# Ledger of designs, part 13: VHH binders against q9y6x5

Target 1, 379 residues: q9y6x5
Amino acid sequence: LPPKLLLVSFDGFRADYLKNYEFPHLQNFIKEGVLVEHVKNVFITKTFPNHYSIVTGLYEESHGIVANSMYDAVTKKHFSDSNDKDPFWWNEAVPIWVTNQLQENRSSAAAMWPGTDVPIHDTISSYFMNYNSSVSFEERLNNITMWLNNSNPPVTFATLYWEEPDASGHKYGPEDKENMSRVLKKIDDLIGDLVQRLKMLGLWENLNVIITSDHGMTQCSQDRLINLDSCIDHSYYTLIDLSPVAAILPKINRTEVYNKLKNCSPHMNVYLKEDIPNRFYYQHNDRIQPIILVADEGWTIVLNESSQKLGDHGYDNSLPSMHPFLAAHGPAFHKGYKHSTINIVDIYPMMCHILGLKPHPNNGTFGHTKCLLVDQWCI

## First folded at step 14 (VHH)

Design wf38
Fold by OpenDDE, fold request of step 16:
Structure wf38 (fold): chain B 379 residues (1-379), chain A 127 residues (1-127)
Amino acid sequence: as target 1 above (379 residues)
Amino acid sequence: QVQLVESGGGLVQPGGSLRLSCVASGFTFSGSDFYAIGWFRQAPGKEREGLSDISGSSESFTSYSDSVKGRFTISRDNAKNTVYLQMNSLKPEDTAVYYCAAGEYIRGSDHWTYDYWGQGTQVTVSS
């Protein structure tokens, strides 16, 4: 049988949740498969960018999804959660589901993974769901598993996306043990449902499954606010993205805007585009604005009219609180193996290997995941 | 169309109790993990304040602001498509117009967005 792979994302699942909470279903999944305890994601640590990095193996500057909110000065187009359907934003890269879809005797499927309901390079998965937050996990799971089991040509790559624990992380903050324990229990139960469904359909032994996430979550507080209005008049710039990484489009001289912001807070770094640290790989794209503000962990950039969240993400990708995990099970993976860390872009070449696809040029390193795979030598 | 209607407001003495109701029509949030109904209030000359919300999830996840925690309780009746706010130990500072709103969480938004609002009900706490 041709290799099959299901990629599952639970948005905002911080890596250390695995250590601080109980996950009987996920732990069983891990026991029979592999675990990467920490996945270093890409900067900025936001949903759309990191999900696209997983499936392209590219840094954000390369695949072009550089934030959840973007602005292109040439076309004057905007990207946001409510406006993400224009292929213009996605066409700077080729995600794995497109590569797979273009293969003979193969097809791709998707349940609400970012970008999967958009024709990219004039290609869309044979089976996909338009994003709708009201659709239950069960319905998403049922569609994905049906497609994996009964499609012609066969679905060999599928994605499944779920918005928790991100939604709750923002609401309660990651340090709310009472509420987050309940939220995470539900997620574990959903993983149980996933495994059970696969077993019932006879897919479990032959399907490779990756469970991962795009980023973590850090605790925010009303005591840790950076008010931009205290530093610069709103008439001097356009705000493209706000917190914790603000994207600033100056309406006056860039240097003047920079000078007004550079000392705004000791808990915020201000960068001209050309001065963004190289380690972020967040410079070489026109969609990155002339000035970015990066708040310290747990600090929130606000305007006077903004409401406060108790949890947020998007911070420095070196912070452990921003890191997700990766677990995997299936014929391609070892059983009972744990690995300390990989980069999120490493997932792409691994998935390509599993599926027998030639990867596009990417920033991942296949060598980082060899120890997870049964057909590879591990030193 | 979505419509929310608040009721149950009135005049009460300090230390008293009120129970507000929010009846939703054209909208069923029960069963959706990323839908919620929340209670807000706005006092004269002050900004609108979020007080509490309840999700459509089967687990009925709830949240409370510090200002009302321990005194207010949010609940729902799925059969009536109604959300309640039980307000105990009311204080003069609780005087405001109280609103319910329907909200949802959308991927990549990083916040719960409340788009549909009721007309509000006046709550006055005074001796």
Scores: ipSAE 0.924, ipTM 0.960, lowest interface PAE 0.4, mean pLDDT 96
Fold by ESMFold2, fold request of step 16:
Structure wf38 (fold): chain B 379 residues (1-379), chain A 127 residues (1-127)
Amino acid sequence: as target 1 above (379 residues)
Amino acid sequence: QVQLVESGGGLVQPGGSLRLSCVASGFTFSGSDFYAIGWFRQAPGKEREGLSDISGSSESFTSYSDSVKGRFTISRDNAKNTVYLQMNSLKPEDTAVYYCAAGEYIRGSDHWTYDYWGQGTQVTVSS
């Protein structure tokens, strides 16, 4: 039987939540499998880019999903969280579910993972759900497990996505222990339900399961606002994305726009595209705008108005607050092993190895994940 | 067809209390983890202000703005598909039209988006 893998994301799950909150079910999952305590994600630390980096092994500049809001100057196309289904945006890479289902006697299934309801390279996941936030975790899980058990050709790769703790992290902030404890308890209960459902269906012993996330969350406040309207008039630029990494398309001379912005706030860095730090790997794509503004951790760029966000993400990927975790269990993984860190792009070549797939060219390093795997040297 | 109907507004003296109701129809709120019903207000000549919201999850997650925290309490009755705003210690500054709205959180939005609004109910706090 070909090896099987279920990839699960809980959006916005900051790595240190594991230390600061109670997770009896997740901790039991980790105890019987492996943990990577910090996953260094890709810049910008946003939902669509990082979910696509997990499944392609590529930096954002290489896979073309460079933000949750994008503009392409050549085609005049716009991408957003509510306008994400045009294959144009996704076709600069081949995600693992496409590679998987093109193999002999294999299918892929998906419940809500970004991009899985899009025909990428004219190929859509063999079994999928159209995105709809009203669909419960139980229904998502029920569909995934049904497809894992009852499909011909068999489903060997499946994805499952849930919007928490991101939704509540934005609303409360990661430091609101009272409210976040209730949110995170719910998530732990859902993980318990996941494991018990897999056991009841006879899937648990032979299915590899990865539980991870795309980014963390940092505390924001009304005391940490950067008012962009105080520095530059709207008529000088088109705003493609706002906070915490603003994407600025100048309407006038680029240097003039840069000069109006560069001293706007000591808590914001202003970059011409060619001056974006090399460590971001965030320059070589036409969808990256000529000027970006990068707020310091916990600061919010606004257009002369208040913000109701108490938590946000998208900041510098070197910040521990932006880092998720990775836990895994199954026949491919050791039991009771903890690893300090990997890069989020390393997940893709590891998954390809588990599934016996030839990886496309990518930015991941298989050697970084060898210690997690029973069939590899840990050096 | 989503519909929201506010009630319970009126005239009240400073320090008094009112309870607003928002009856929802045309969608299932209870058990919907990423739906919320929120209360907003708009005073003459001012921008609309968010006050409080409550999620449809079984845990009934709530939030409050600083301007009303401790004075206003949001709650819900699932059998009636109704959300309440209990307003205590009312001040003249609370005078406004109060709206309920239905919102949704979707992957990648980074915020709750409120697309369905009631007609509003007037609250006047004066002596």
Scores: ipSAE 0.750, ipTM 0.888, lowest interface PAE 1.0, mean pLDDT 93
Fold by OpenDDE, look of step 15:
Parts: sequence; structure tokens; C-alpha cells
Structure wf38 (fold): chain B 379 residues (1-379), chain A 127 residues (1-127)
Amino acid sequence: as target 1 above (379 residues)
Amino acid sequence: QVQLVESGGGLVQPGGSLRLSCVASGFTFSGSDFYAIGWFRQAPGKEREGLSDISGSSESFTSYSDSVKGRFTISRDNAKNTVYLQMNSLKPEDTAVYYCAAGEYIRGSDHWTYDYWGQGTQVTVSS
């Protein structure tokens, strides 16, 4: 039987939640599998970019999903959470479910993972759910497990996405122990449901399961605001993305816009596109705007309108608060093994290996995950 | 399709109580972890402000602004698809038009948005 892999994402699950809260179901999952304590994600640390990096092994500049909100100056197209269905945005890379789908006697399934309801390179997952926030985890899980169990050709790769703890992180902030405890308990219960469902269906022993996330969450405050309107008139630029990384499209001379912004706040770095630090791997794409603003951790870029978010993400990908975790279980993985850190782009070549797929060129390093796998030598 | 209808407003003396109701139709609120109904108010000459919200989650997560915390209580009746705002210890400064709104969290939006609003109900606190 071909190997099977289920990739699960709990959006915005900060790595240190595992240390600060109780997760009996997840800990049991980890005990019987592997844990990577910290996953360094890609810059910017947002949902669409990082989820696509997981399944492509590419930095954002390479796969072309460079933010949750994007603008292409040539085509004048916009990308957003409400406008993500145009293959134009996704076709700069080949995600793993497409690669898998094109293999003989294999199919892919998806429950609301970013990009899975879009035909990419004229290929769409054999089974998928259109994104709908009102659909319960149970329903998503039921569909995914049904497809994994009964499909022909067999589903050998599946994705499952859930919006928590990100939604609550934004609302309550990650430092709200009372509310976040409740939220995270629910997530642990969902993991319990997942495991139980797989066991009931007889999938648990043979299915490889990865539980991970795209980013963490940092505490924000009304006391840490950067008001752009205090620095530059709104008529001088178009805002493509706002916080914590603002994407600026000048309507006047770029240099003039830059000069008005460069000293706007001591808690914000302003970069011309060509001056963006190399470590971000965030330069070589036309969808990256001429000027980007990067707020310091916990600072929020705002206009005159007020924001009520108490948590946010998108900051420097070197910040621990931005890092998610990775746990895995299945025949491909060791039992009771913990690893300190990997890069999020490392997940792709690992998944390709597990599934027996030839990976497309990517930025991941297979060597970083070898110790997680039973068929590899770990030095 | 989605409609919110507020009721329960009126005139009350300082220190008094009112219970506002918001009946939602056109969507199922309960059972959705990423839906919420919130109460807002707008006083004359002031900006609209958020007061409280309650999620559609089975656990009914709630939030309150500092201005109403300890005095106002938000609740829901799933069978009636109704959200309530119990307002106690009312003050003259609570005088405003009160609105309920339906909110949703969408993947990749990174914020809760309220897209549907009721017509509002007047609350007047005066001696």
C-alpha cells in the first residue's frame, strides 16, 4: 500500500503554548511520535504565505504568496482572504497535493487548507472543501477521514485546516491565560477527536499524521501603536497591506514617500524593496511592493482608525513568538523523539520523502528532518 | 438574507436596568466557532463603540469593554437564535442607540469583522 499522509494545521498555534498549557491528547500524540519544539517559519509570518511554504518548501518570494493581501501592478489584480481563487496567485509554485495528484493511482484531499480549492497548474485536489468558516472541525474531519478511507484512487495525501487558536489569539491576545486556556483545551480535545476517529476507522497505525501550524502570536496593546497618518498623507500612497508589515505603493516619488516614513517610529523599520534584509528571503518577487514597513514585536501599524486586536502575527520570523511547532505520528516517524528546531520549508522535502514523491526544487533541507524518520540515519 | 432586529430599549432612570434582545435570522449563529454577535452603541456626537460580544461556540466565549464590564452581561438563547444584553446600573452616559451586529472570522483576515447590523434601539437613561 502506498504511504499516506495527513497534514493538519491549527492556525496560530505558538510553540510555547506547549510549555505553558496542558495538552493531554497532543502530549499523548507526541509521546507516540515525534516533536519539533520550534519551527522557524517564513517572512512574513502570515497565514497564506506560510501555509503555502509548508506545502511547497519555498520562501515567499519564490512561491509568490507574499502576504494575505497582495497587489500585482502589471495585471492590477488584488489578492485577499475574500479573493484568493485566481490561479494567477498560486501558479508560481507547485504544491505537494498537485504533485501527489498527478501520480498514478493516487489522489489528494483537502479540508480548507489555503490554495486547495483553486486549480493550480490546471490541477485541483480530487476531494476538497471550499472554504467556509461555519463548517465545524467535526465535519472537516469526517470528510477527510472518509476520503482517506474510501477513495479510489486512494487518497494518499490530505490536508486539514482549523482557524484556532489564531482567531482567539487575535481577539484575546496570547497573554490572556483565562480565555486562551479554554481555547487551547478545545484544540486539544479536537486532537483527541482526530486520534479517536483515526483509530475507529483503523487508520491510526498506517497513516502518517503531521500536526503543525503556520505561525505564533504576539501580544499587542493600544499603548504600542504606530500611526502612519502622523507621518505621511494617505494621498501619497496606496496601502496594500497594513500590520505588522505594511506594503506601500507610492503614488508620488518613491524616495519622497520613503523619506516621510523612514523616521516615522523608532519601533518600525522602513525598507526599500532592494534593501530588505537578505535573511527574510523577501525581495525577488514583483508582488512585493516598493516599500515595506516592519513593526517591532508587539507594535501595531495603524491609520486613524482604531484597532481592537490584542494579538497579532506577521513579524520577524526570527522571533520565538512567531514560531509554531510540529508533531508527527505514524509508521514513518520515530516514537518518543524530540527535536529542537527546523525550518518550516524543511517540511516539504520530508513529506515528499514519506510519500515517495520527487520534490520540486525547494528551499528545504531534508537533512534537518532525518532524525524524525525511522528509515533514515540520524547523526 | 441575514437580518438582525434589536428590541428592549426605552427610557429608564439612573441605576435602573434594561434587557436588550437581538434576534438573528438568515443564518445559524450557534454552533459556529467563528461567528459572533456583538453589541455596539452610538451616542449623539460620538463614534460607535463596541460593548460586548458572544461567540457561536458551544462554550459561549464572551468579551466586554471596560466601560460596561461588571454592569452588562451578554447571553444567548440558541433555540431562539437570540442574543441578549442585560444592562444593570445604568448611567446617563449610557444613553445611546444600541446596535447588535453579526461578526465572522475568516481565514487570513486576522481580524473579526462585523458585516451585518441591526436597525438599533434607543436607550435613554434620565431622571
Scores: ipSAE 0.863, ipTM 0.939, lowest interface PAE 0.5, mean pLDDT 96

Design wf56
Fold by OpenDDE, fold request of step 16:
Structure wf56 (fold): chain B 379 residues (1-379), chain A 127 residues (1-127)
Amino acid sequence: as target 1 above (379 residues)
Amino acid sequence: QVQLVESGGGLVQPGGSLRLSCVASGFTFSGSDFYAIGWFRQAPGKEREGLSDISGSSEGFTYYSDSVKGRFTISRDNAKNTVYLQMNSLKPEDTAVYYCAAGEYIRGSDHWTYDYWGQGTQVTVSS
């Protein structure tokens, strides 16, 4: 029988939450499986880009989802949370669920993972839920497990997405111990529900399950603001994305716009597209705007009329506060093994290996995850 | 389609109490983890400020700003799709127009968005 894999994402689950809060269910999950303590995600550290990196193994410049808000100057199309279903944005890569269900006697299922309700390369997940924030975790879980248990061809790859603790992180800030404790407890309970459901259906022993996240969360403050209006008139540019990585489309000469912004704040780096640091792998895509502003950790780029958040993400992907974790359980994984770090793009080749899929060209390194897998030699 | 209607405002003396109600229609609040109804206020010459909100989650998570913590209590009646703000120990500085708003968190938005607002109800605290 072909292996099965369920990929679960709790959006915005910062890695160090595991150290600072109690997770009885998740810890039990880890105890019987594996843990990667820190996952270095891709820049920018945002939801759509990183989720697509997980399932493609590609940097953002390569898979084309370079932000939660994008603009294509040629087609004049916009991408956003309210406008994410145009295949135009997703077709620069092939996500694993497409690869999977194109195989014989296999199908894919998805509960609100980014891109799963979009036909990519004219292929949409065999089973999927349209994104709807109002749908409970229980309903999402029920659908996923039903599909995993009762589909023909069998579902061999499934994704499950949940918006917490990201939603609460933005609202309360990650340093709000009182509120975040409640949120994280609920997440742990949901993990308990997941495990219980899988056991009840007889899936637990044979299903590989990965629990991970796309990014962390850093504390923001009203005392750490960068007001762009103080540096440049809004008539000189179009804002495609704001904070903490602003995407600037100049309406006047790019150099002039750059010069007005380059010294706007000591807590913000300003890059021409061609000068974006190579380590970000965030340069070689037309969807990246001519000028990028990158705020320092905990700083917020604002306009005069902008709303404030107590937590945010999207910062430098080398920052620990931006890093999620990865836990896994199932026949493919060891029991009681902990690993320090991997890159988020490493997850894709690992998943392909588990599923017996030939991976598309990707930026991941399979060798980084070998120690997690029972069928591999760990050096 | 979505409507919020506030009621319960009025004139009270310092130290007095009021109970505001917000009736929501056109959407289901209860059972949605990423829906919330919040109370806001705006005093003359001041910016609108958030006071409290309650989640549509089964737990009914609540939040309070420091300005009202310990004095105000937000609650909900799921059957009536109504959110309440019990306001105790009112002070003159609590004088404002109070609004309820429906908030939603959407994947990739990175913020809670309050797209629907009530008409507001006047609260005046004066001796």
Scores: ipSAE 0.909, ipTM 0.959, lowest interface PAE 0.4, mean pLDDT 96
Fold by OpenDDE, fold request of step 16:
Structure wf56 (fold): chain B 379 residues (1-379), chain A 127 residues (1-127)
Amino acid sequence: as target 1 above (379 residues)
Amino acid sequence: QVQLVESGGGLVQPGGSLRLSCVASGFTFSGSDFYAIGWFRQAPGKEREGLSDISGSSEGFTYYSDSVKGRFTISRDNAKNTVYLQMNSLKPEDTAVYYCAAGEYIRGSDHWTYDYWGQGTQVTVSS
């Protein structure tokens, strides 16, 4: 049988949740497969960018999804959660599901993974769901597994996306053990449902499954706010993205805007585009605005508005609180193996290997994942 | 169209109780993990305050602010598409207009958005 791979994302699942909470189903999944305890994601640590990095192996500057909210000055187009379906934003890279879809006797499927309901390079998965938050996990799972089991050409790559625990992390904050316990318990139950469904359909032994996430979550507080209005008049700039990484489009001289912001807060770094640290790989794209503000961990950039958010993400990708995990199971993976860290862009070449696909140029390193795979030498 | 209608407000003495109702029409939040109905209040000269919400999930997860925790209880009746706020041990400080709102979480938004609001119901706690 041709190799098959299901990629599952639980949005905002911070890596250390695995240590601080109980996950009976996920632990069983891990016991029979592999675990990467920490995945270093890409900067900025947001949903759309990181999900696209997983499936392209590229830094954000390369695949072009540089934030959840973007602006292109040339076309005057905007990207946001409510406006994400224009191929213009996605066509700077080729995600793995497109590569797979174009193969003979193969097809791709998707349940609400970012970008999967958009024709990219004039290609869309044979089977996909338009994003709709109201659709249950069960329905998403049922569709994905049905497609994996009954499609012709056969679905050999599928993605499944779920918005928790991100939604709750924002609401309660990651340090709210009482509320987050309930949320994470449910996530574990959903993983149980996933495994059970696969077993019932006879897919479990032959399907490779990766369970991962795009980013973590850090605790925020009303006591840790950076008010931009105290530093600069709103008339001097357009705000493209706000917190914790603000994207600033100056309406006056860039230097003047920079000078007004550079000392706005000791808990915020202000960068001209050309001065963004190289380690972020967040410079070489026109969609990155002339000035970015990066708040310290746990600090929130605000305007003259009250915030109800108790958790957030998007911070420095070196912060452990921003890191997700990766677990995997299937014929391609070892059993009972744990690995400390990989980069999120490393997932792409690994998935390509599993599926027998030639990877597009990417920033991942296949060598980082060799120890997870049964057909590779682990050095 | 989505419509929320609050009822049950009134005058009550300190230590008293009220039960507010929020009837939703044109909107069914039950069955969705990323839908919620919340209760808010706004006192004269003060900002609107979130008090409690209940998820549309099968579990019906609830949340309470510290200001009302232990005194208020949120619940739902799916058959009636109604959310309730049982308010006990009321204090003068609880005097406000109380609103219910329908909220949704959307991928990549990074926040719960309450887009639909009721007209509000006055609650007055006074001796």
Scores: ipSAE 0.905, ipTM 0.957, lowest interface PAE 0.4, mean pLDDT 96
Fold by OpenDDE, look of step 15:
Structure wf56 (fold): chain B 379 residues (1-379), chain A 127 residues (1-127)
Amino acid sequence: as target 1 above (379 residues)
Amino acid sequence: QVQLVESGGGLVQPGGSLRLSCVASGFTFSGSDFYAIGWFRQAPGKEREGLSDISGSSEGFTYYSDSVKGRFTISRDNAKNTVYLQMNSLKPEDTAVYYCAAGEYIRGSDHWTYDYWGQGTQVTVSS
């Protein structure tokens, strides 16, 4: 049988949740598989960009999904959570499900993974669910497992996406132990359901499963706000994205806008596009605006309106609070092996290897995941 | 098509109790982890503030602001598609127009958005 892989994302699952909360189902999953304790994600540490990095192995500047909200000055198009289905935004890269889909006797399936309900390079997953937040995890799981089990051509790659603990992280803040414990328990139960479903269908022993996330979550506070209105008038710029990384499109001279913002707060770094630190790999794309503002961890950039979010993400990708984890189980993976850290872009070449796919050029390093795989020599 | 209708407001003495109801039509939030119905209030000359919400999840996760914790209780009746706010130990400072709103979380939005609002019901706490 051809190798099969299910990629599961729990949005906003901070890595250290594993240390601070109990996950009996996930721990069992890990015990029988592998764990990467920390995954360094890509900058900015947002949902759409990082999910696309997982499945392309590319930095954001390369795959073109540079934020959850984007603007293209040439076409004057906008990208957002409510406007994400234009292939224009996704076609700068080839995600793994497209590569897989184009192979003989293979098909791909997706349950609400970002970009999966869009034809990319004129190819869309054979099976997919349009994004709908009202659809339960159970229904998503049932569809994915049905497709994995009964499809022809067989589904050999599938994605499953769930919005928690991100939604709750924003609402309660990651440091709210009472509320987050309930949320995380539910997530663990969902993992239990996933495992049980796979066992019931006879898929558990033969299916490779990766459970990961796109980013973590940091605690925010009303005491840590950066008000842009105190520094610059709205008439001088267009705001493309706000917090914690603001994307600024000047309406006047860029230098003047920059000068008004550069000293706005000691807890915010202001970069001209050409001066964005190289380590972010966030420069070489036209969709990155002329000026970006990067708030310090836990600080929120606001306008004259108050924010009620108690948690957020999108900060420097070197911050541990931004890092998710990766767990995996299946015939491709060792049992009872733990690894300290990988880059999120490393997942793509690993998945390609597991599936026997030729990877597109990418920024991942296969060597970083070799120790997770049974068919590789680990030095 | 979505409508929220508040009821149960009125005049009450300090220390008294009221139970507000919010009936939702054209909208089913039960069974969805990423839907919620919340209560807000706005006093004269003040900004609208969020008080409490309840998730459409099977668990019915609840949230309370610090200003109402211990005094207010949010609940739901799925069969009636109604959300309740039991308000006890009312104070004069609780005087406001109370609104219910339907909220949704969407991936990539990074916030809960309340898109639908009721007309509001007046609550007056006075001796």
Scores: ipSAE 0.883, ipTM 0.942, lowest interface PAE 0.5, mean pLDDT 96

